# VH-VL binders against Large ribosomal subunit protein uL10m (mRpL10), part 28

Target 1, 224 residues: Large ribosomal subunit protein uL10m (mRpL10), of Drosophila melanogaster (Fruit fly) (q9vpl3)
Amino acid sequence: RGKINIQRPKAPHYERARVVAVTQPKYPELPKAKSCFKTRAERTQQQQENPYNEIIAREVRNWLDHSRLVAFFHLSSITADDIFRVRVQLHKQNLHLKSYGSKIIEQAVKNTRYEAIVPLFHSNHCIVFSPDPEKTAALLRIVRRVPQMVLLGGIVEETMLSRNQLVAYAQMPGLHAVQAQLVQTLSQAPGHLIQQLQAHQNSFVQVLDVHAKNQMNEETPKST

## First folded at step 13 (VH-VL)

Design ja14 (from ja9 with heavy chain Q65K)
Fold by OpenDDE, fold request of step 19:
Structure ja14 (fold): chain C 224 residues (1-224), chain A 118 residues (1-118), chain B 112 residues (1-112)
Amino acid sequence: as target 1 above (224 residues)
Amino acid sequence: EVQLVQSGAEVKKPGESLKISCKGSGYKFTYYWIGWVRQMPGKGLEWMGIIDPSDKYTRYSPSFKGQVTISADKSITTAYLQWSSLKASDTAMYYCARLGYESSLDYWGQGTLVTVSS
Amino acid sequence: DIVMTQTPLSSPVTLGQPASISCRSSQSLVDSDGDTYLSWLQQRPGQPPRLLIYDISNRFSGVPDRFSGSGAGTDFTLKISRVEAEDVGVYYCMQYTHYPWTFGGGTKVEIK
């Protein structure tokens, strides 16, 4: 009876090996101890699925959709009193200052025409909304005296504008004023043309009259 | 037409909680702030605080900070003023008022009389 | 807090005569932008306050032209050119330049 080599047991017969392989209890992998430390990715994903963020994102979208003027600001450290004062000043001009988290903004503008604004929201920021683009000048006037608010850019009439472009826009005459100027210019153009055409005709007539007078004077014989 | 309609008169005992309401109508509620003003019997007007219903930004007068809570529900276009524990000294008329554009407190509620008596 | 002092406390006026109410602030109400946030409110007996004047001199919508506001800095005046019976009530000045916003003590306008 051959000594059972306990150190290297002979491989079982193929059929037995197959049965053993199939009958091996599949122990459920012990749930990897969810390390209490949610990976940064998991935390970020969980933060993304916060129903509250969706609600706020919807609100931001609503503001964007109903605003003809949107201005983006970096917001430095500001006192509660100062921010309140600024908000009241803006409010009186139908300008609405809001502050949202960067993630909320990102979610709000995702797959929208406003997605390009996301890079502006890397730090503390605030947004001013208004349905009235004519209030751009008022906005800039108010915030000019608030050093804690730095203009980054904005959206006017669905067009994204840089800081410099917003400043330039605020200095432009209103559309109606420009239209009025255009109408005035156009209305004066025909008059000027007529005057120029008439000026040449009048000049020609004057030259002819002078010529006629000179001829008459030459034909008057000096009656000696 | 812009209207602010406040809840009815309240008679309470000291220590009771109270929440009064101010419902705005005839305008876009989220675009205007709502302030609260107290008027004690036979006295003048006192500023309590203000709320922006759109983001629930609230600013209290120092005298009323911690004494009352101002809130708003934009879904039903209503602002609230509440006490956790009323005092006899809280007996007064309370007005809500809208902060308007190019104006001041331009529209007022009819007032809510709160009487706190043992 | 900004103290708003109104004078007089009571103003008995004959119907058709002018009335004048003064409001003085303990500090300047001019903000950094040069704006002055001063308003006048009227409270008729048993009624809520009503806005009359905002930003010193601007009449609110629906306010009769007999009401006028003037002033600068710390001194402000509400004038009623011809007092009518409906003008009976308490008038308040309000500042909202500085927080907290504050009201004057009120001036009672009565008919003699």
Scores: ipSAE 0.896, ipTM 0.964, lowest interface PAE 0.5, mean pLDDT 88
Fold by OpenDDE, fold request of step 19:
Structure ja14 (fold): chain C 224 residues (1-224), chain A 118 residues (1-118), chain B 112 residues (1-112)
Amino acid sequence: as target 1 above (224 residues)
Amino acid sequence: EVQLVQSGAEVKKPGESLKISCKGSGYKFTYYWIGWVRQMPGKGLEWMGIIDPSDKYTRYSPSFKGQVTISADKSITTAYLQWSSLKASDTAMYYCARLGYESSLDYWGQGTLVTVSS
Amino acid sequence: DIVMTQTPLSSPVTLGQPASISCRSSQSLVDSDGDTYLSWLQQRPGQPPRLLIYDISNRFSGVPDRFSGSGAGTDFTLKISRVEAEDVGVYYCMQYTHYPWTFGGGTKVEIK
């Protein structure tokens, strides 16, 4: 009785192979476990145009219209406690963190000046709204310590800013400080100009005096 | 002037449902969170939970999770605290309070006394 | 949960004299940004709580200057420089750095 090669079983006879192939139970493909990793964005994409989405889209539009500061973030996996903490911190600064589906955002900004932001919302994201653009520095300070929030860009005073531009904006002195600096600069400008003009004139006069002295010295005949 | 006005005192029996309200006025309701605080008779303050009325984001204290429901209707600038089934131990004063900017719980309702008796 | 321990439980004070209330947290109330979310509330008899101090030492609008808050980390103090009759009530510290937010047990201020 030949040793059954368990490692390479001989292919069954053609007829047996055919019967086995036909009788193999077709197990329904286990529903692909909806990978728990569907991004909130992917989950929201499947939501049909529900009247509810329209309501939320209007709300988003309302936030956009009444906000002088809007910041867009990529949001990585974050715990409920951590997001709550961040929301409270932001709230204390009149900064309002919201999260919407990509479709809702798309609907909200459709046919508006903000339509260009749609590509930013392909993944998990959150938006921070504020009526106070002076809170930009506070926003960046708070979110800097939240590695799960990555700044993508923003809108300040109806102007779209890149990430770098938003950071630069946050570093700028307040409007009043800038105005004060401007006034100071403008007030100093005439004085500086006068000083420069006088310096050039004085230098010119000095050069002329030296030239005149040299000419006088050349004209003094060495009385042999 | 910022005001939080709560619904009137309630006398209920065990097993009954109850929904009390907190109406905000004098400020933009959707821009501020509303918290709920319980005070049992002769006892201290207990944090229950908080809601952002703008998106209905809600966080409960672990002790109150599943025991009560916090909700809000921004259209009428009102926050709610609800029980599906009251217990005698729910007898307390309930306060709503606003979470302010650069402050804490800065404005409080007058309180709603809930009495649950057999 | 963070336990807030207030001392004393009762503080009988003579009118015009100072009062001091201590609040100790079981953990540091300093967040990752260095902010400390500690507040003091006053509850007069038969009234709702009122905010006195936020963020350790900031007086809320309308709060008299006789109230002051201090402290850091886990130890906090509310001081009343000169107690008035209207100051009678229960005072609570509250932390909201860590969730869930928690209150102290309260300190009853009474006039002798």
Scores: ipSAE 0.896, ipTM 0.966, lowest interface PAE 0.5, mean pLDDT 88
Fold by OpenDDE, last read:
Structure ja14 (fold): chain C 224 residues (1-224), chain A 118 residues (1-118), chain B 112 residues (1-112)
Amino acid sequence: as target 1 above (224 residues)
Amino acid sequence: EVQLVQSGAEVKKPGESLKISCKGSGYKFTYYWIGWVRQMPGKGLEWMGIIDPSDKYTRYSPSFKGQVTISADKSITTAYLQWSSLKASDTAMYYCARLGYESSLDYWGQGTLVTVSS
Amino acid sequence: DIVMTQTPLSSPVTLGQPASISCRSSQSLVDSDGDTYLSWLQQRPGQPPRLLIYDISNRFSGVPDRFSGSGAGTDFTLKISRVEAEDVGVYYCMQYTHYPWTFGGGTKVEIK
């Protein structure tokens, strides 16, 4: 059987090549990142809007862009005092609680990677921002004491997470702990593999030995 | 410390051009917008317009649209207000002010007095 | 344009007494998100305006506690609990909910 030239694999048979060509996933060309630069026309349409809203929208974008942890909450009948208390607690953990109008959020995230968050902002809501994703557990701990704040979901390391996913994330060991575990697992993997490989070999040898013993017993002539 | 420092007083004749400046310091200039406010002698404050220095987006009050030009140079953290042709009615104190995310016009320049007389 | 009407035009006040300034807008200053953007500015004689209150009731940094803002919709009030000599000046309300932003006509606070 000829050595499979891995460096220059022979072109697949014409039929196979055709099938491969047809089954190649056509990845839609990622729409060229529409330059976040609103065209002058888009700006003109926005000219009817209060420039202050744009300022706030930009703030929101800035927070989103610079935060590694973003959590979205629904607010249910929460008082200003309660919000203040929570804000103080969060701030101590470098968590920043912000509240924006739904239209401002919509404006802020329009045509951005964050556009999917718009449906979360149909009612009274707040957002918690943090530069540190490891603060997720702290955030959830604080919010557990505030029944008026209902977690809707979040963004961690640019990944949108559901409520349940965010909770699960918070329960995970820190990155370093995970890395350590990974290293441990990887270090043990070769040993286990070797053991498994050896186990099969040993079993095979045992079967052969039994077979050999049985053959020897059959060949011993009954000396009548 | 956040500061807005405006250019000095100007005495001009009608028909002359003028450009006054507002230099911001003590903060990241591109994170805040700059507004211009007119105050005629003995009168109240009038909003003129606003500029985002980051992209030079500008919005004028309708009353001042076409009458003045607001610009900015982020490289030197300076905003400008300019007239192509001054009128006697342009005699006023002009203030620049910073517009923040959390607060409106939170810091003001010291003002530039513009006197237009024949 | 939204017209901001301040009353009174002049407020002579005795030192240590309270002062109240009203600002009324020609239309509601509540935007579509339910937010209201109204500020109060103080202009002392010969000085530029200074921000006192933003978003109706929030004191700006360094503003004394004797200043307070309140109101909703079209009616807003600036209160000075105890007027001090340094409080002499003209006070302006400013709406920035609708563009163009507009100022009130000002209220002159003077010491009797």
Scores: ipSAE 0.731, ipTM 0.915, lowest interface PAE 0.7, mean pLDDT 86
Fold by ESMFold2, fold request of step 17:
Structure ja14 (fold): chain C 224 residues (1-224), chain A 118 residues (1-118), chain B 112 residues (1-112)
Amino acid sequence: as target 1 above (224 residues)
Amino acid sequence: EVQLVQSGAEVKKPGESLKISCKGSGYKFTYYWIGWVRQMPGKGLEWMGIIDPSDKYTRYSPSFKGQVTISADKSITTAYLQWSSLKASDTAMYYCARLGYESSLDYWGQGTLVTVSS
Amino acid sequence: DIVMTQTPLSSPVTLGQPASISCRSSQSLVDSDGDTYLSWLQQRPGQPPRLLIYDISNRFSGVPDRFSGSGAGTDFTLKISRVEAEDVGVYYCMQYTHYPWTFGGGTKVEIK
């Protein structure tokens, strides 16, 4: 007994807190000096981590390059027990579930044919990699029982497939580049896929168009 | 040939730190998880935890969570088990094992004997 | 935690005779994907554990055909059809269906 109660001041009265909150202008979340310090510290930490981020991005690129099956999922809140069970079930099928920051993915696909997938990673996500595209059916069977994982699309044998194309691929017999190409061809046929109004899918298509135009412009000047 | 080679026996005093290693070879290290298993003298096997070296995803047994650290360095195909402060009760044989697809803990290291005594 | 109960604790057997080891789990080991993640390990004296059987009944590469596994749900058995001198050691069942992963207490097989 005799402790100084300076380190634990009482909370302000609710009436005073309510008045202060109501009268606050459009103030930044932090004082401008602290906000600048935080922003500078975050920038410095980000720059200090750039070589480490590049190492991780190189590993993501390596997984993309060596995986004949890649699937992208939205990942909702999931318990540690459930995600562990899912990772073990996937691992038993040579399916490898990973999560990376959006910035890392941007670095990994920069200047690649897959650069257009970046908008898919604005929300909480995960990626499943496998060297075996025949495991697509096993992947879908496992995640069907996992409502926290919502399929967004994938890459099979270097061909980008929408969600519906990937599901169709999984139902076809056998492993063929021709099968993936056939599913892609059917998806370019008239009409029904385009009517699917998902804001995410529309954003993905628009980013693909911008990326394709930028790549054509960059390549033509250098092709002298 | 799939091999897991562990670091050599250790004799330590209580309170000291220790990091033991498990080097994998003969397979794609980032495609398989590495688990750690303790065997107390004259006792059975206890699962301590597991790591996916590709993204360092780690899961600990509740009995060992907070007691040890599992890590990996995929550039040298090595997994680690580490104590910040050893106890005499940590005296045991420690094994690493690989979790294979379409199998289970399929290849095991030779073990690292850790002796903690005053 | 899933408790894995092995019986017997010790199994002295005559060379060339069969041995049978039981493993019982406190809960079903059938996972949501319909598979059962139950394995058997052998630990010879002074050696690390070695995988014998995975998924109840599948022999791992290089494991002699005298080893067989069977069972379902919560009750599992490892059989050695003809015990050889090299089979001396402690046998463990292991489950990894449920977190945390657990082992049985072990069964010592020794030559009488």
Scores: ipSAE 0.797, ipTM 0.919, lowest interface PAE 0.9, mean pLDDT 80

Design ja14 (from ja9 with heavy chain Q65K)
Fold by ESMFold2, fold request of step 19:
Structure ja14 (fold): chain C 224 residues (1-224), chain A 118 residues (1-118), chain B 112 residues (1-112)
Amino acid sequence: as target 1 above (224 residues)
Amino acid sequence: EVQLVQSGAEVKKPGESLKISCKGSGYKFTYYWIGWVRQMPGKGLEWMGIIDPSDKYTRYSPSFKGQVTISADKSITTAYLQWSSLKASDTAMYYCARLGYESSLDYWGQGTLVTVSS
Amino acid sequence: DIVMTQTPLSSPVTLGQPASISCRSSQSLVDSDGDTYLSWLQQRPGQPPRLLIYDISNRFSGVPDRFSGSGAGTDFTLKISRVEAEDVGVYYCMQYTHYPWTFGGGTKVEIK
């Protein structure tokens, strides 16, 4: 052990590194002449953290911009095997599970209509992104088997939706299903045709009303 | 067209490090995972692990955890498989493959032959 | 780990005749979402693997319709209705329902 002498050959470097590490927390407490210049260590740390945070924030903005479906979840403790299974199930449906720090989310949505989502990321969380809003039903089917993921709400077609609104959206028929209902209605007896046209008009109005309410929720500014 | 192009064959000695690459093109790289598969000479296929390049989420087969490192650089649409210290038993063909969301491991690289001998 | 057992190990087939490859898993491959994540791969001599069938029975793009997949639960089958010379190679089943993902041992198809 005596061949490696830290005290003799490396004492100056160890002492300098130790002094810097010990005094960095106390540097603000010891200045006699205030300086407008940051230390080299403080500048390097700040610059490295800021560029990394901005890169990830741009990533979040890019996912938000290209995702017509975004869903927010509270994430409880989950095993590595369970989260892997969930990620694979979601990926198979073009659903992309991600997690970002709350500071990154704040930076990504600052001065946008999505600022209201920031409180959701104070605790453990995850986000699911997809370019396919029709995958909302698949998302909900997968997640109901995952009690560790608790749906908080989402964004569909740039509209903020509550949990209940997102569930209702997932139950709406696709355009092709509505078209098929119209064909079936037109093929029935005249008396039944009139009643079914009125029922389908009411169903269509209900679908449009949900979309209009979603747009009004988006246009309403969220406050603290 | 979707392509996965792997780095060229390698001849190495035991104890050396190695990093092989798999470059994806013709698709949105961050929307698909990349898996690595080993095929020892004259043997079948073994799943080594998989990575989501968008957030670098990685899952290793238990047989390979701690033996290799899987990584990705999405800015150049490239995934990597790396050894810190090669063994003769690492002599094999290594494939990368893309996990599609309307398929499975749907597009495969051409393979990288790694030969480790004294 | 899920063991995928393929039979036969070798399948010599007369050109133009059918071939059938079996794959059995040690556990059900039906996942919690009700889907089964089983695929079939072909590896021609000197080539990388190629996806043939995914989700038990869906043919991947560019795969001839002489290839078909079937099965459920723990038993799966790949059929080639008329073996052609280009079909020579090793066929693997793969499951990715359960971690870790595993392959069958392979079935060599050759022309007798």
Scores: ipSAE 0.819, ipTM 0.924, lowest interface PAE 0.9, mean pLDDT 80
Fold by OpenDDE, last read:
Structure ja14 (fold): chain C 224 residues (1-224), chain A 118 residues (1-118), chain B 112 residues (1-112)
Amino acid sequence: as target 1 above (224 residues)
Amino acid sequence: EVQLVQSGAEVKKPGESLKISCKGSGYKFTYYWIGWVRQMPGKGLEWMGIIDPSDKYTRYSPSFKGQVTISADKSITTAYLQWSSLKASDTAMYYCARLGYESSLDYWGQGTLVTVSS
Amino acid sequence: DIVMTQTPLSSPVTLGQPASISCRSSQSLVDSDGDTYLSWLQQRPGQPPRLLIYDISNRFSGVPDRFSGSGAGTDFTLKISRVEAEDVGVYYCMQYTHYPWTFGGGTKVEIK
């Protein structure tokens, strides 16, 4: 078993190296002190951007900040009519389907905790927002019927989830159900402990009883 | 109900200062921007500028930059348009309008008529 | 600045007949995200402007179904399927894709 040279670790296999490179936490560069002093006015003036884009960007931020469930979808050759149908279905479940441009999204999430979502918006995309994370299962049920909507990932309770993680989350019992199960499990734990503690005592008593019976049988003279 | 209520008609002389108001109600005032639009007598609509009441960010149309001042007081949910020195050419109807996130200029004030005459 | 040209300047229409108003922009109103921001406003005599259509084709709340918007790029159209007496007024297109935002010159809809 070759001694793992801790001082010169062998370069990880290419695939592992790729995974490590992708999973390396990109720590946001601390905003250089100078950038903190630029007033919004100064930033906007420099970009000669349409103020309407800023308004939309704010809307996006508001949705992100007030939503406990956010799901990102790629749209593949979907018609306006199909989108409308899906929107209606989602709305019935208090799910809000929105579509924004990539630049608007980038502007909205720049220097925020949501910056990691920017790469998801290279093509036609939509976002579904909900104040209720328990609606994840309902969302997935609706979207499964729409092959043109491909789930990319999401945010649940301020946590970024992959597609697979979001699917797994949707399959979990509701928080209350999980809590109930936990309470049941915890309530059974003392009983099980008591049983285990008593089992040893009972076993000991049984052994003693057998011993006592054997002694009594030896003392009974065979009255021939 | 969303409403924008503007101040009453003004009659002024050239060289006088003027400040007109637009009060928003029925919505969260800081979430929406307020735009100003000029309409000269018998003419079309002209964009003047916009303000974000939340941080007082203002952006003027080039034609109106330096000619007017747009401001807002979020505490009383009011936007303002003001002139330091009025000209006869400033005679017009002035409208404030709310800029919605999805619906552009969705609600309008009733307008304020400003008449500048010697 | 983007110039918005509306045609016709005046549109005399018979009650119950359709009306069509065109708006052309001097430049494309498609932004870098592929979005187009164009609105239609109605101004009745003696009243402030009212929003009819936003984002080319979306009817604002309370706007009758007889109003429809269409178009792309530089050419946009407002249609009234059946003109009613209350539809008399001046109609404006507005672009808000590029700053400064600009209005069309207006189209006056009148009843013959």
Scores: ipSAE 0.608, ipTM 0.850, lowest interface PAE 0.9, mean pLDDT 86
Fold by ESMFold2, last read:
Structure ja14 (fold): chain C 224 residues (1-224), chain A 118 residues (1-118), chain B 112 residues (1-112)
Amino acid sequence: as target 1 above (224 residues)
Amino acid sequence: EVQLVQSGAEVKKPGESLKISCKGSGYKFTYYWIGWVRQMPGKGLEWMGIIDPSDKYTRYSPSFKGQVTISADKSITTAYLQWSSLKASDTAMYYCARLGYESSLDYWGQGTLVTVSS
Amino acid sequence: DIVMTQTPLSSPVTLGQPASISCRSSQSLVDSDGDTYLSWLQQRPGQPPRLLIYDISNRFSGVPDRFSGSGAGTDFTLKISRVEAEDVGVYYCMQYTHYPWTFGGGTKVEIK
């Protein structure tokens, strides 16, 4: 793997002069109490020395802004073979699976309407992005075979959806199919027209109800 | 117009390092993976590995794992194939190719001929 | 590793006659989702490979309709209904259903 230093460096930048002091008989004990990075200046300096986090956060913002479908998953342990297979299957459907650190997600959504998603990333996770909201059904079909990925919810057309709402959205007929049914119904006899019109109205109202509830939740999103 | 333009032919000695490039243009670079394929003289095609430039996720063929490094710099829409120590058996043509959605390895670079001889 | 076996190794064909190339995998190329990621590539002399067919039977952009792909499971066929001079080259099947991704050994098509 060609890892760019995205994660926080975990290596202590320990000078041997700080550890191996002639006045101390073995490994210095001072780091336990005094050098545990208690000063604000040292912590601020270390965080500012990792500019890749902001670059990656900007890229996450770009994916969020250009994706009409975003889905969030908790990710259990998974083999390299399985995650590769899943990534390929998703890629074939214009679905883009990615993982980012919680710190990067926090930076990416700060001061946006999506700030509420941050708690979803406390544990191992992944995100799927796509410009095609029509691919929601394909996403769920592929992931159904992957028990290591647990759906938490998503964003469709800038509206936040729960897991159940996302599943319901994926099962709705396409807009073109709904429009075709309306045209077909209007060209039939009056008695059949009344029954078919009521059926299409109910289907259309169901779609609008789901969308309206998500828009209401989006406009006043819950804090957590 | 989608294009993959590779760096020019290389003549090297065994033990030297080498980094060849593949620059993509005419498409959104981070939406497509880049694969590397070797073709030894007079032989068929061999998959070396692939990279998703958006998060630098890589997967190597077992035959090439530890032998090469695949990387990408999405700011200049470029993928790389790198050897730390070339062998005479690395003499081959090397192609980069884009993995498209709703397709396969759909656009290919022109190839980079690497000749290792001492 | 999945072995992709192509036959014939060489296919000399009279101009305007059909050609048929077979590719057999050592294991099924159907994934858990029911999809098969089998492609055909053409490499003209001195040129890089070119995508011809993807997902068994779908022609890539700019590929003439004289090229067609078929098959299922482990057995796949590329057909050229009427070979033209520009069709000279080596044809490879490729699978990327299973890691590692593998190619067939190639089939050389020549005009007699």
Scores: ipSAE 0.819, ipTM 0.929, lowest interface PAE 0.9, mean pLDDT 80
Fold by OpenDDE, look of step 16:
Structure ja14 (fold): chain C 224 residues (1-224), chain A 118 residues (1-118), chain B 112 residues (1-112)
Amino acid sequence: as target 1 above (224 residues)
Amino acid sequence: EVQLVQSGAEVKKPGESLKISCKGSGYKFTYYWIGWVRQMPGKGLEWMGIIDPSDKYTRYSPSFKGQVTISADKSITTAYLQWSSLKASDTAMYYCARLGYESSLDYWGQGTLVTVSS
Amino acid sequence: DIVMTQTPLSSPVTLGQPASISCRSSQSLVDSDGDTYLSWLQQRPGQPPRLLIYDISNRFSGVPDRFSGSGAGTDFTLKISRVEAEDVGVYYCMQYTHYPWTFGGGTKVEIK
């Protein structure tokens, strides 16, 4: 009686294998434990047109309309303490950090010039608002120390700027400084022109003077 | 002129609920945070918490978390401090204060005296 | 929590003489950006607190020049160059660099 090799059972005959395959109890896939954690997507879908969303959307529009500086950030995992710290720092600079749902943003910017920003809000995001575009440098300084906040872009003086453009903008001298520099440059231009025009005249006068002196020297008879 | 005006003095019994108010005027209310400070009789100042009225973001001191609720109604430019159940130990002066730009708590309310006695 | 220790507890001062109040923090009040958020408050008898100094040394609007703030890291000082009768009250230092924000225990300034 051949020792049934329990370690490597011979593959059953083809017909038996078929019957075994068909008779294998299809255990209903255990209902994937609906992770009690409604996916962010499910939470966003159930946000029924809550009259409350309209109110918030109006608020977002108000922020956009009254802000000369708007910056968009991706927000990675950040602690409540860190968020608070950043908010306080920004507040001290008249920078206002807000967080809104994607649906609220979509509703807020629908049929507006800001509709192009909607793709920026597919993940966790925050927005910083300010009435003062000169605070861009301060904003970037503060955020550089917060690795959880990634700058995506922004709006300055109603112009949409990329991340790189915002960084460049922050490095620019203020409008008044540029204007002052321009005025200085323009004020120097007439002086240079006058100098160039006078240079030709002065050279001509010098040549004439030399000629006159030479003629006077030739007319002085050598009194023998 | 920037002003914070608080509600009047309150005399309550232990177990009663209370909501006191702080109304801001002379500035854009939604652009500044409002903090609450407790001062027990004859004692120093204690930080309770702060609220951003624009989005109702609130941060409590650990010592006051769960003990009080800070809220705001931006439509009437008013911040609130409330208790669900007062204790005798809640007897104190309560101040609201504005967090300013490039400053600290720059403007204060006149204070609300809360007396809790049996 | 950051403990703010003020000294002295009471400061009797003669009119016209200078006063000095010290505030020491249990930890550095310098944040990651190098900023220090320390303020001084005055509370006159029967009145709410009033902001005197913010960010260590900046006088708030309407504050007389006789008040000055100094310090760094963990040690801070409020100075009154010439004490006036209206300066009677309790002075508090406040830190708001670290949460929760905390106050010193207060220093009572009185006229001798």
Scores: ipSAE 0.872, ipTM 0.948, lowest interface PAE 0.6, mean pLDDT 87

